# Designs tried in a protein design chat: miniprotein binders against p81326. Part 140

Target 1, 226 residues: p81326
Amino acid sequence: MLHFGGFIMEINHISKILEKEREEYIRNKVEEYLKQGFSKDDAVNKANQSWRTYIGHRIQDVIYNLLKKFLKDSGLKVTTDKALNNRNLPEELDKVKRLIAINYGEYLFLPDADVIVYKVENNDIKIIAIISVKNSFRERRFETTYWKLKLKESPVTSHIKVFLATPDKDNEISYKCPNGKPKKMRIILEYELDGIYFLKEDFEETEKAKHFGKIVEDIIEISKKL
Key: E = the ipSAE of ESMFold2; O = the ipSAE of OpenDDE; V2 = 0.75 times the mean of E and O plus 0.25 times the DockQ between their complexes.

## First folded at step 11 (miniprotein)

Design s7
Fold by ESMFold2-Fast, scan of step 11:
Structure s7 (fold): chain B 226 residues (1-226), chain A 80 residues (1-80)
Amino acid sequence: as target 1 above (226 residues)
Amino acid sequence: SMKKIRITIEVPTEEKAKFIAKIIKDLAEELGLEVEIEVRGNRIEIRIESDDEEKLRELVKLIEWLAIMYGAEVEVEIEE
C-alpha cells in the first residue's frame, strides 16, 4: 500500500497546478479564437486577456474551497460575497450579510469580502474573518485597508479579522528594495490589515505576512478567543 | 514494489471533467509517469502504475490538491 501521513497545505502544489491550468486554458482559448477567424497573434493576445479575468475568479474559488475543506472539522463555516448577493438567501447567510455590512448614512455596503469565515453558536452568528483575494495590485490597491478601517469603527464588526490572500506573482508586495526595505504598498497593507497570506514560496515571512498554509491554524486560534 | 492506484473524481460538468483530465495528464507527464484517464460524463477515472513510490505519491498528492481546488470529492484505491 501507498501511505499518506496526513494532508498539509503545500503552496508549491497549488502554484504548480495553477500553472498547468493556465497552459491548458490558454491552449483552449487560442483554438477557440482561431476557429472564429482571428490570426494566431490576435488569438494568443485575446487568450491571455481572457486568462487575466479568469484567474482572478479562479484564485477566489481555490481559496474558498481550501478553507471550506480545512475548516470543516473545526465547526467553522465558509461563504463568499457572491453567495451573499444571491436573491434567495437562506436565513443564516442573510444574517452573515447583515453582520458584515458597513453603514454610510442611509446606505449599507458589503466590504471586499471575497471569502467569509463565521461560526454559529446558540443560533447567533459570529464573523471570524474576511479574506480579500487579489491576483494583481494594478487597480484598487488599498480597497482592503479601507474596509478594515471602516469595520473597526463599529462594535459589531471591530472584532472581525481582515486578511489579504494573494499569489503576488509580479512581486508587487513581496518584493524588497536592495536595502531590505519593503515597498510603500506592502508597508501600508501589513500595518493596517490583520494578515497577508501569500500563495508563493519566495518571500520573507513576518508575524503578519505568512505562507497561505498557516491561515487555517490562525483562523482556528482566533475563533477560540471569540 | 510495483504500486497500482485508481482515482475517481466527480465534478459538476463533462466540460470541467475533460479540462481536469488534461491537467492530470500534464502533471503526470512532467513527473515521467504514464496514466490512463477515462472521462465518463462528469466523472474522471484515473489509473496509475509505477514502481517509483515517491513519484507516484507526488502525483497522487497533486491530484488530491487539484480535486480540493475544484471543491470535488476524490476516491483513491491503492494496490500493491
Scores: ipSAE 0.764, ipTM 0.914, lowest interface PAE 0.7, mean pLDDT 86

Design s70 (also named Ti1; at its last look DockQ between E and O 0.72; V2 from the best seeds 0.78)
Fold by ESMFold2-Fast, scan of step 11:
Structure s70 (fold): chain B 226 residues (1-226), chain A 80 residues (1-80)
Amino acid sequence: as target 1 above (226 residues)
Amino acid sequence: SMKKIRITIEVPDEEKAKFIAKIIKDLAEELGLEVEIEVRGNRIEIRIESDDEEKLRELVKLIQWLAIMYGAEVEVEIEE
């Protein structure tokens, strides 16, 4: 659906689908653990633990697939940090890897770039954005801000936009001042990053904190200026 | 009036096809729609008939989003 030079992404449909996936995943894992001889209570607990690990990777895959689908006709390409860690890297992806790597003396490290958007013009590669995907904020809360600040220090990488994408189901960063008390994590992430995109309906929207559906239009506009 | 829709989805492997087929069945049941789903290797064939056009359209949207979320190709054919 296209509106005002953009399109609408239906977050409610994505959320409903992920909930059905959770129910079926847990059902299958419970059956698997029961066949291994675990008690019903242990099988359920282990299945829920398995889901918590799985959903993080699943949301990354969802975001990758959505961006690849909706950026295709704009001449933009999408890859992942997993693809960049392949041993036999295609020339194009090797160039992408070199353009986002950060130098620490004798060492090079990739930022936390779960999803990477780039363009190819005249055999030259321009990195548009990296997207960090967080299902929860229990660990590595400010890792994305660290990488943003490091990328900003180099003329090679300072133009790269750093975004956070999250369902934030536990409302950890959905509001800046719930009950009149500043939420440090939300405030710092919004201040330091180029944008936060929520895969949920209810959150405090700002110029930097938006519905995930806005990410495609924003990335396309950024790419036109590079 | 009665509408008939056929949807075909291509996925990476048979295990994924079976998992996705179950999700589609669960989505249809929640909407009160009956669907015929057949898994043939990596291919999922779905047939839906309903005179509730609004619910039918909602299920088709959910199936299209599900396919995109798996990076899968989807074909939708409308018959009457």
Scores: ipSAE 0.787, ipTM 0.922, lowest interface PAE 0.6, mean pLDDT 87
Fold by ESMFold2, look of step 14:
Structure s70 (fold): chain B 226 residues (1-226), chain A 80 residues (1-80)
Amino acid sequence: as target 1 above (226 residues)
Amino acid sequence: SMKKIRITIEVPDEEKAKFIAKIIKDLAEELGLEVEIEVRGNRIEIRIESDDEEKLRELVKLIQWLAIMYGAEVEVEIEE
């Protein structure tokens, strides 16, 4: 049997697999668009655009599957915003949904919470962390910080840790001080959020900005304090 | 010496089984390894035979991570 060791993620394996997925995805989409009558150049451009949307959802799924696998032995459960929006929720998930909701007077809205980590203790549910997954910061650059600030407004939700997980392949927030100049977006995100977890090796590591593999240990330690 | 490995993957999303099999084939080709892959519904069976133990271990690692990334169950059997 092959042995991988403990719970430390190997980012290069995940990255290599995602690149192969990209190649196959684009090949399939180009074929589809060519059959629809698009020129080769148009088919390639459309396939690349399709991938940019797909990869966002794919990274969310990967993070969910990894956390679910590596947190379950610590008694921690993982769900998603998609699961919470299904009709006729099981009681447990209905409670999770209610425990992360933001109150706007007459209305109750969910924050941008792609992946949610919680525990069940003495038949009660405690929300540990919300992970927002972003692959690009060109639009809604500070959406995650907005939701962190809203969660802090109520004593019911103020304990919830809000993390950002990102591959950041375009280096939009990888460095706090690139080429001697401050990176304002990175500084603000790091200041406001409880942590930023990078799905790559090349970035400026700080107390709050870490390799994604560290997220499991951090969540477990937080859960012990709640 | 020649090593033989069988890997079985149970994919929760049957629609993705052929896509995953293609990824495994591409990974094997990049490593210069020959693989036999069969897809039956949500099951993928991979047979790998090689005398390059280092490349074999690397491919198995990649397949196991790929399975984790899809929430799939994986079983690895070493033959001989």
Scores: ipSAE 0.760, ipTM 0.926, lowest interface PAE 0.7, mean pLDDT 86
Fold by OpenDDE base, look of step 14:
Structure s70 (fold): chain B 226 residues (1-226), chain A 80 residues (1-80)
Amino acid sequence: as target 1 above (226 residues)
Amino acid sequence: SMKKIRITIEVPDEEKAKFIAKIIKDLAEELGLEVEIEVRGNRIEIRIESDDEEKLRELVKLIQWLAIMYGAEVEVEIEE
C-alpha cells in the first residue's frame, strides 16, 4: 500500500471506474448509432470501435490527472504535449517546450511527450521526466525508445528520464520470458527506457518494471538529484 | 446508526458532469447504496444515506478516485 499524499493509489479502483466508464460510454454510443439508423449489431460494433480510440486518450488524461494531483505537494509541475502546441504559450511553458526539443539540424522537433514533469527553481526550469502512455503496442512499438535515445544525444536533454506507462491489457510486455521465450519488446523497452510502469497487478516486476503506484515516488526522488 | 454523507464535485468540463454522475450512480447501485445525485452545471452533488459504513467508505473512495481521474475537485462532508 503506497501512501502518496494521504491517498493510497489503488489500481483496483481505477480499473473498476474505467470499466464503469466503458459500460456507460458504450451505452451512450449504441443509443447514438441506433438513432442514426444503424442496426443493433452494427451500433454495438461501432460503439466498441469508438471505445478503443477513446480509451487511449482517456488513459493519458487519467495519468496526467493522477500525476498532477500527487506531485502537487512536492512542488513539481505537470503539463502535456497538447498544452505545448499552442502558439501563445506562457513563458514557463514556452521554456518547457524549448527544453524538450530535439535538434535535427535546421529543425527542432518535440518528442512524443504525453506527460511532462518539470520543476521551477529560481526561475529556472528543469525537465525531470517524460511519460509516454500506451494502451496497446500494436503500432509504433519502439517509438518511445527512439525518443529516449534522441534525448540522450544532447547534453541539454540527456538527463530527462523517459518512462512508459501502460495497462498492457493484452500482456504484450508484462513478462520478459513467458514460457521460456524472450519477449523482444519487453526486453528492449526495459533496457532502453528509464522505467516501465504498469497499471495492473499481474506483471513481472524488475528494477525498471514497476507498478504505476511507484511512479510518483520515483519522480520525486529523481527531482531531488537534479 | 444511519450515516449521511454529502459529496460535492466540481468538474473542469461541464459536458462531462452528467456522464460522471451516471458513473457514480452505477457505482452506488453495484454496492447496493441509494444515492441522490443533482447536477448543476459543472457541479455534482451527491447525498448518500446508509447504515453500512463499509459500503459508504468504499463508495466515497471510488468517488474520490473518479474525481481525481477527471481532474475534479471533491469535497466530502459527513452530516450524521
Scores: ipSAE 0.837, ipTM 0.941, lowest interface PAE 0.4, mean pLDDT 92
ESMFold2 (binder alone), look of step 14: mean pLDDT 84; pTM 0.820

Design s71 (also named Ti2; at its last look DockQ between E and O 0.79; V2 from the best seeds 0.80)
Fold by ESMFold2-Fast, scan of step 11:
Structure s71 (fold): chain B 226 residues (1-226), chain A 80 residues (1-80)
Amino acid sequence: as target 1 above (226 residues)
Amino acid sequence: SMKKIRITIEVPDEEKAKFIAKIIKDLAEELGLEVEIEVRGNRIEIRIESDDEEKLRELVKLIKWLAIMYGAEVEVEIEE
């Protein structure tokens, strides 16, 4: 089913696997906490809290690995903000870091760029897109939007596409009110960002809000225009 | 017809190999398939034998997605 001109990713397979990972992770963490002397109830609560932290990083890794796999044959490269913050940074990644860094007077900060897609042509690096990964919108709701607006201010970074990727398990931005209106947060995020990609099946697609499987073809099309 | 499939996955470390092997075991169990899984260091070897081709294909597909999700390449061989 997967093809360059019509790549389709079945999100239900990914979701099923992540559910099995959750079950095994929690099982292992409960056992670990019980061995440390915690009660059953405390062990379960601590294991669930540990999973909430872990899943955020896990989904970032999943998205990184999926993009790396499916963009490779298109000549596109993928890295992470974690890689860019390593002490021993390869020359190519050092260049990537400099091309996405934002100036705050004497300070440089990286945007919320969990995953970065770029290309190399004749030793010249072009940043295609950055992807912010969010599991929940309880706090830092417009953080990705803030970084989009900051990147847009500079001629060096204004071309960079900023995407949000999310399972949105709590239906915080994929839910529509009974009258069919999206919530305010969804309206703002969709308006300001270049795209939202959902790791779930149950939502209404728009021009900018799509199933995650479409991100590969979208990134490839953007790269051809640079 | 009975089909026999061998799958090999290499992952970054031994702890991850054991974790992934457990996930594969759980996925197979949900599909009603029996699998033989051997973990040697960071290498996972899976053997599946079944006459239910639809369930076999679904499990292989899940294993391939799981491998991709860990940045691993998967080798699939149909044994004749």
Scores: ipSAE 0.787, ipTM 0.922, lowest interface PAE 0.6, mean pLDDT 86
Fold by ESMFold2, look of step 14:
Structure s71 (fold): chain B 226 residues (1-226), chain A 80 residues (1-80)
Amino acid sequence: as target 1 above (226 residues)
Amino acid sequence: SMKKIRITIEVPDEEKAKFIAKIIKDLAEELGLEVEIEVRGNRIEIRIESDDEEKLRELVKLIKWLAIMYGAEVEVEIEE
């Protein structure tokens, strides 16, 4: 139901809001560090470092809230890896957790599944998609592709779409061949994953690499085939 | 063409209400709009008066996106 122009415009609004949040967050942190006795220069540097470590959690929250809001009317439910790690798990979420777990002999592990989209029909749960949220690719660069490959190994998980969502502010994967040279990370991620969704305007668009606003429509279409 | 609007936001995390209100004030100031904001617990009430309908629509859209980004409920009411 959402317009492509509206999604592009909404992405710009999200980016503007996140920048205002960063400015206010940094102001508050600088004030905090100054009260602790740090110099102004040290306080600013520490505040910027604090934001860089926090933004990943914030982006995951934003994506969760967006998907929850816009998928609700299509009968699709959304949860997070944090919710699935609670000790006292409701039966529905316990089933979701079991349906995405990967077997390693006598051990079971969850894939990198920051946000999970599923549907419930007659108490039967079908996992639609897993979204990995990355704000930086300095660490765990190919974790998402590894989990996609593991999910493909079992007939009960092979249908699960694995998406990557990112602002990619540092342009680490925004283009296939920056400066004329192939960017291994972008090329492998795009090849192996079911889609990459950018929370910004400036990136190389492909069939699999697109604006985040398209993700809602894509998930709804996939759910109709299951 | 003077418009008056009231926006109510119910924030699920009460401790974030004042932070969100500050973001709204910053966004309004950037657009050159004067706003009155009241925070009571988890509720934020915003009153805006302006004859610039384009800037009003932009601010309302930004506030709606901000509310979605925090999982907050928002109601917009046109007064007068």
Scores: ipSAE 0.772, ipTM 0.924, lowest interface PAE 0.7, mean pLDDT 87
Fold by OpenDDE base, look of step 14:
Order: C-alpha cells, then sequence, then structure tokens
Structure s71 (fold): chain B 226 residues (1-226), chain A 80 residues (1-80)
C-alpha cells in the first residue's frame, strides 16, 4: 500500500472505474449508432471499435490527472505534448517545449511526450521526466525507445528520464521470459528506458519494471537529484 | 445508525458531468446503495444515505478516484 499524499493509489479502483466507463460509453455509442440506422450487431461492433480508440486517449488523461494530483504537493509541475502544441504559449511552457526539443540539424522536433514532469527553481526550468502512455503495443513498439536514445544524445536532454506507463492488458510486456521464451519487446524496453510502470498487478517486477503506484515516488526522488 | 453523506464534484469539462454522474450511479447500484444525484452545469451533487458504513466508505473512495481521474475537485461532507 503506497501512501502518496494521504491517498493510497489503488489500481483496483481505477480499473473498476474504467470498466464502468466502458460499459456506459458502449451503451451510449450503441444507442447513437442505432439512431443512425445501424443494426444492433453493427452498432455493438462499431461501439467496441470506438472504445478501443477512446480508451487510449482516456488512459493518457487518467495518468496525467493522477500525476498532476499526486505531484502537486512536491512542487512539481505536469504538462502534456498537447498543451505544448499551442502557438501562444506562456513563457513557462515555451521554455518546457524548448528544453525537450531534439535537434535534427535544420529542424527541432519534439519527442512523443504524453506527460512531461518538470520543476521550476529560481525561474529556471528543469525537465525531470517524460512519460509515454501506451494502451497496446500493436503499433510503433519501440518508438518510446527511439525518443529515449535521441534525448540521451544531447547534454541538454540527456538527464531526462523516460518512462513507459501501460495497463498491458494483453500481457505483451508483462513478463520477460514466459515459458522460458524471451519476450524481445519487454527486454528491450526495460533495457533502454528508465522505467516501465504497469497499471496492473499481474506482471514480473524488476528494478525498472514496477507498479504504477511507485511512479510518483520515483519521480520525486529523481527531482531531488537534479 | 443511518449516515448521510453529501458529495460535490466540480468537473473541468461540463460535457462530461452527465457521463460521470451515470458512472457514479452505476457504482452505487453495484454496491447496493441508493443515491440521489443532481447535475447542474459542471457541478455534480450526490446524496447518499445508508446504515452500511463499509459500503459508504467504498463508494466515497471510488468517487474520489473518479474525480481525480477526471481532474475534478471533490468535497465530501458528512451530514449525519
Amino acid sequence: as target 1 above (226 residues)
Amino acid sequence: SMKKIRITIEVPDEEKAKFIAKIIKDLAEELGLEVEIEVRGNRIEIRIESDDEEKLRELVKLIKWLAIMYGAEVEVEIEE
């Protein structure tokens, strides 16, 4: 039981809530598609497909909100790549954006950064961590690893920790060597990234692969060393 | 003894308020609790009365988590 700010992060409650959200979302979408003239079976299928897209964004939002809440008392700030896409950024966010940019010679590009954790000290911004959130690993399996490696190449960004957060519902990376067979994706992600945080209970825990509940503590600890 | 709890949630996105309210209702029903829920703009007011303190505590926890998950503010008042 990890006590953060007096509130125990219980993944079980989160999972239960997300399941209720799914049920309500599906119900609403089915009703919507029925009104559009689809058959019941088609409406259900379309609703389920819609949910698969929705849940990916939803989990990102959940993780953002959790980190924002639990890091607030530590003085750490949280933003998102979406917030940084605005043309007119506050000075603070403009600095954040510049501090995570990757140099490609004539161009600067931002890494995929679903959640960005930073601190402000004496009007200076220090980027602490980038959290990539993935619901599934069907597409772009090593994209987060690419960004970690690119960030490591510059002295400006080399200190930034890159974490992966996932529910890993399909057990794609939950175990290193299930049945004696190495899971390439788990091994590479764990090796290259600074940590993997699971929004589930059933996974192989290691020094870098942890329960999501530990991410707050780990980020706070890293922040003290920067 | 019967306990009365009033919970107020302020959601950042008004469009989600009704959706969140339905989720709360479903959570309460699963616990066998009767709840009165009112939605006014981005504000959700929940009233719960029960003699089952354990179920009440569980529902309050779930609502608090739900609020956090939506970036909402939540206030819990024990009336009796």
Scores: ipSAE 0.836, ipTM 0.940, lowest interface PAE 0.4, mean pLDDT 92
ESMFold2 (binder alone), look of step 14: mean pLDDT 84; pTM 0.819

Design s72
Fold by ESMFold2-Fast, scan of step 11:
Structure s72 (fold): chain B 226 residues (1-226), chain A 80 residues (1-80)
Amino acid sequence: as target 1 above (226 residues)
Amino acid sequence: SMKKIRITIEVPDEEKAKFIAKIIKDLAEELGLEVEIEVRGNRIEIRIESDDEEKLRELVKLISWLAIMYGAEVEVEIEE
């Protein structure tokens, strides 16, 4: 049998595959819109807009599937905000939901928890990390930092790590200004969050800003301390 | 020293299977490898034959990552 060289996640392969998915998705959508009677320019514009919506959900699914695959042997479990919004929750997921929910008087809201990593020990659930998945930062640019600050206010949730995962294809937080300074958004996100994981090769790597391939090792190390 | 590899992937539905099959074909063409891909409902069957072991390993690695990204498992069989 062919082997893949251990448990190291290769972000360059993931990025290459996502680019091929983009090309094929756009090709199919352009053809679909042309058949509907749109002009070539309108078909291309609509296809690009459709991809922007699609890729946001696609990256979330990719990250969920990767974490589920590579954390399984460490006894860690992975779920999503979509699973937690089901009205008929299994008892285990109901407990997860309660452990990450933030109280606003008569209301209880989930943070921006696209992917949630937790462990179960002796019927006790410990939340390890919440991963917010962002394809772009044009909308709700401070949402992840807001949730991090809210979680820090409670002894129940203050230990939970809040990570951002992003391909950042528009270079919104990985680009450096000509003078070498990071953008304000990058500075704020890196300062307030527990980590940023990039699904791209070119960015300034720091202690908190890493290639996505490092996320599995980091989560496992955090779980050992809980 | 020519190697033959068979890969099988099961995904949620036929539309996804066709989409993924096209991505695999594009990846293979970029590597200069000839592949036979057959979609049977939600099942993708891939046959690759080449004497370039390095390129074969790279394509199998890409196909395996693609499958993981869809929550699917891959079955790989090497036929000497």
Scores: ipSAE 0.767, ipTM 0.919, lowest interface PAE 0.6, mean pLDDT 85

Design s73 (also named Ti3; at its last look DockQ between E and O 0.80; V2 from the best seeds 0.81)
Fold by ESMFold2, look of step 14:
Structure s73 (fold): chain B 226 residues (1-226), chain A 80 residues (1-80)
Amino acid sequence: as target 1 above (226 residues)
Amino acid sequence: SMKKIRITIEVPDEEKAKFIAKIIKDLAEELGLEVEIEVRGNRIEIRIESDDEEKLRELVKLIRWLAIMYGAEVEVEIEE
């Protein structure tokens, strides 16, 4: 079912699994809140709020695990911003961290990069791509474009591809001109970023707005040119 | 004819093994498949019996994707 160079992703299988995870997660959280003395209504509301935060992190983990598995045979490595902020950082990851850092005069800060793809050749590290994962666009709408623009400002980081991955369940950026009017958020994100990858089937495809199943092939091809 | 399948999952995060097993049980029940699931540490062993090969293939696909989503290793073996 899975082949090198022929990435096959079953978005409906992933979605089905995540729905079962949601059901079990909410049940467990309601139980926890009831034990803390909250009413049933409050426990349910709190559990749903907790899930909204959790699902964003969970989708990041899913994308990390998918990329790690399917890029391994191409000699590409994957890490996360969480791993790079660890207190005990191996030399390889310390180099990755320094290669994506943004200069603010005498200060160096990491961009908000959820998943980072890189390769190691002859003890040299090349950063290939950064993937920002967003479950919704209610907050931090253009954060990813800000970091892309900052990365473009330095010759050391200007080659780094910046991708956005999203289920976009509420169709906030799925179409360029819903109801005949340009959707500002979709237009700007697509213009500034190197690609938008949708974890669903129903959206407007363009050369930069694609099904998530294409991301592995795209990253591999970029790495060969870089 | 009745088919028997054994699936072994090695979960890197042992704390998630019971949660993953519950998800597998729910997926199997939705498909109408009877499963035996045993969790020992980071290892999940699943035994499935059915004469419906299409439902078996569907559940195996779901389990393989679930394992990928958790960075887990999976082995599938068909028994008589």
Scores: ipSAE 0.784, ipTM 0.927, lowest interface PAE 0.7, mean pLDDT 87
Fold by OpenDDE base, look of step 14:
Structure s73 (fold): chain B 226 residues (1-226), chain A 80 residues (1-80)
Amino acid sequence: as target 1 above (226 residues)
Amino acid sequence: SMKKIRITIEVPDEEKAKFIAKIIKDLAEELGLEVEIEVRGNRIEIRIESDDEEKLRELVKLIRWLAIMYGAEVEVEIEE
């Protein structure tokens, strides 16, 4: 039981809540589609499809809110790529945005950064970590790895840790060599990234592949070394 | 002995308040607890009365997690 700030992160409760959210979401969407004139079967199918899109964003929001809550007492700050997409940013967030930018010669682009953890010391901002959140690996399997490699190429960003957080419901990366067969995606992601954090219990734990409950402690530890 | 708990949640998104309230109701029903829930704008008020302390504790934990997951503030008051 990992105690963070007196609150034990229990993935079981999170999973239970998300299941109840799903049930309520589906119910509401089915009702909506029925009112639009769809058949019951079509309404259910459309609702399930809608949920698949919704849950991806929902998990990102959940992880953001969890990190924001549990890192608050450590003095660490949390933001998102969405928050950085504004034209008029506060000075602090404008600095954060600039400190994660990747150089492409004539252009600067931001990495995919669902969650960004940083600290402010003596009016200086230090980026600690970027967390990419993935619900499924059907598309862009190595996108997070690409951004990690790009961040390593600059002395400005090379220190930034890149983590992947996932429930991995389909066990795409939960095990390295199930039945003696190497899972390419798990092996590459674990090798290239600074850590993989699972929002589940059933996975192969390694030095870099951990339960999501450990992410707060790991981030705090990294922050002390910067 | 019968225990009474009042929980207040302030959600950052008012549009989600009713949705969250329904989730809380479903969680309570699954535990076999009766709850009174009122939604006023972005504020959710929950009243629970039960003699089952274990179920009460479980529901409070779930609600606290739910609040965190939505970036909401939660206050728990034990009335009796």
Scores: ipSAE 0.835, ipTM 0.940, lowest interface PAE 0.4, mean pLDDT 92
Fold by ESMFold2-Fast, scan of step 11:
Structure s73 (fold): chain B 226 residues (1-226), chain A 80 residues (1-80)
Amino acid sequence: as target 1 above (226 residues)
Amino acid sequence: SMKKIRITIEVPDEEKAKFIAKIIKDLAEELGLEVEIEVRGNRIEIRIESDDEEKLRELVKLIRWLAIMYGAEVEVEIEE
């Protein structure tokens, strides 16, 4: 709990670092496209498009590494859907995979769980939370909501918290009713999910919509109840 | 009043080391600090020398956050 204040105050440093990474990434991509014979305007446009793809995966990696760092001393473990899709899984990760899988008749599928938090007690595994990471909401707007609703249907997975983590740079879900107009996406995501965590300072805070710095305390508290 | 700090960061591969070294250079430049950075395979060696303790502390803090964001191991040594 003491680390809560320090973590919140330092999220701005993470945002600053990501902005420097963007500048360097774009610079390198512009140079690459210019070398390929594209005009300066085309090179810049292509570099920005490339960054949009890159940043999605980068933010997932950042959130994974932050959670791994700050949950370690609480006895909590963190993994990713990429790790779970490896053919040669350690026994522990194989158990994690089986505990989050969703049944579709004769088929079994994993939800889109970018980051997974679990604990091991007396050789038993308990899944605490799944974090879906979204940099933009242009595609697959309610995908996280779909997986939350499916997980609720099974007694094996119904306890699992489903969180969304996002920088929301375009202010797509930062406010429930901007200019007096209800924002369906923010309202539905907040209603259906267990929480939304923003990697930014400017957003409408609620019981479920919080600064990303709160996620560590929330996960630890949830873990104590399991 | 001159403080000298050496920071070593180990990352998984050489491409990441080079990219991270560039980010550190940009962060230092924005703070008006001079840094010497050398990349040796997957290791980044940073030397910072400054009389401005506040800016020095801020840069070290940014470097530590950067390392956490890459899941990297960091070693900080005060030289002198």
Scores: ipSAE 0.767, ipTM 0.913, lowest interface PAE 0.6, mean pLDDT 87
ESMFold2 (binder alone), look of step 14: mean pLDDT 85; pTM 0.827

Design s74
Fold by ESMFold2-Fast, scan of step 11:
Structure s74 (fold): chain B 226 residues (1-226), chain A 80 residues (1-80)
Amino acid sequence: as target 1 above (226 residues)
Amino acid sequence: SMKKIRITIEVPDEEKAKFIAKIIKDLAEELGLEVEIEVRGNRIEIRIESDDEEKLRELVKLIEFLAIMYGAEVEVEIEE
């Protein structure tokens, strides 16, 4: 007999599935470009470029779906910045949007919050965490840090945890130098943020930098204290 | 002890169903398991039969995670 209840999320399964998705996506895109008359080398290069764009959005969807599934039984709700940008919001999501908004004098703006975890108790909404999803750190390296610092300035948002989730396949923030010291970008991100969750195996865990599989338990524990 | 599993996954459209079915086939092949996969519109039907219960459990777990990663509804039935 097989039992599926209580299975802990394992990064190895997620990484393996994403690798198979990459292989099939690239195969399909290469065939598409070849049919359009591109050379084999051009088709492969264009397919790889297409994958780099696709995977960024795909990882956001994966994290949203995993958190929604694994947090459901804890009474926690999950939404996205995409959902909050809909013209006609349900009342609950409109309240979530207002509770994340950052004041810039006479204007209010939303942080770039790819995934948002909140709870509803006694008709009140409490934001637990904002997760920024980054596939690459080549551009806007400290954007998540900026939003964390802005959220800390307001009593309405100062309690909100700001997490970074990343596969970090290019080893931009998970690689340590030969002397054991992390890269400057990793030091700054880990210092300023509430946590970094890696969708990869090959890194040294710290109190704040953990395997993505631990995010569910961490969020549940944070929610109990709010 | 169980040797035969039926899995059904519902996704938004046929193109996505075909894509996901190919991923399942590749996962099964890597584990050395034979699977029957049929795509009917937006529905994926998977049948797995094996005497290797450990590999069977691993494949089912991978299929469950794949479905979750797509926000898809999944039904697992153990046949006796």
Scores: ipSAE 0.771, ipTM 0.908, lowest interface PAE 0.6, mean pLDDT 86

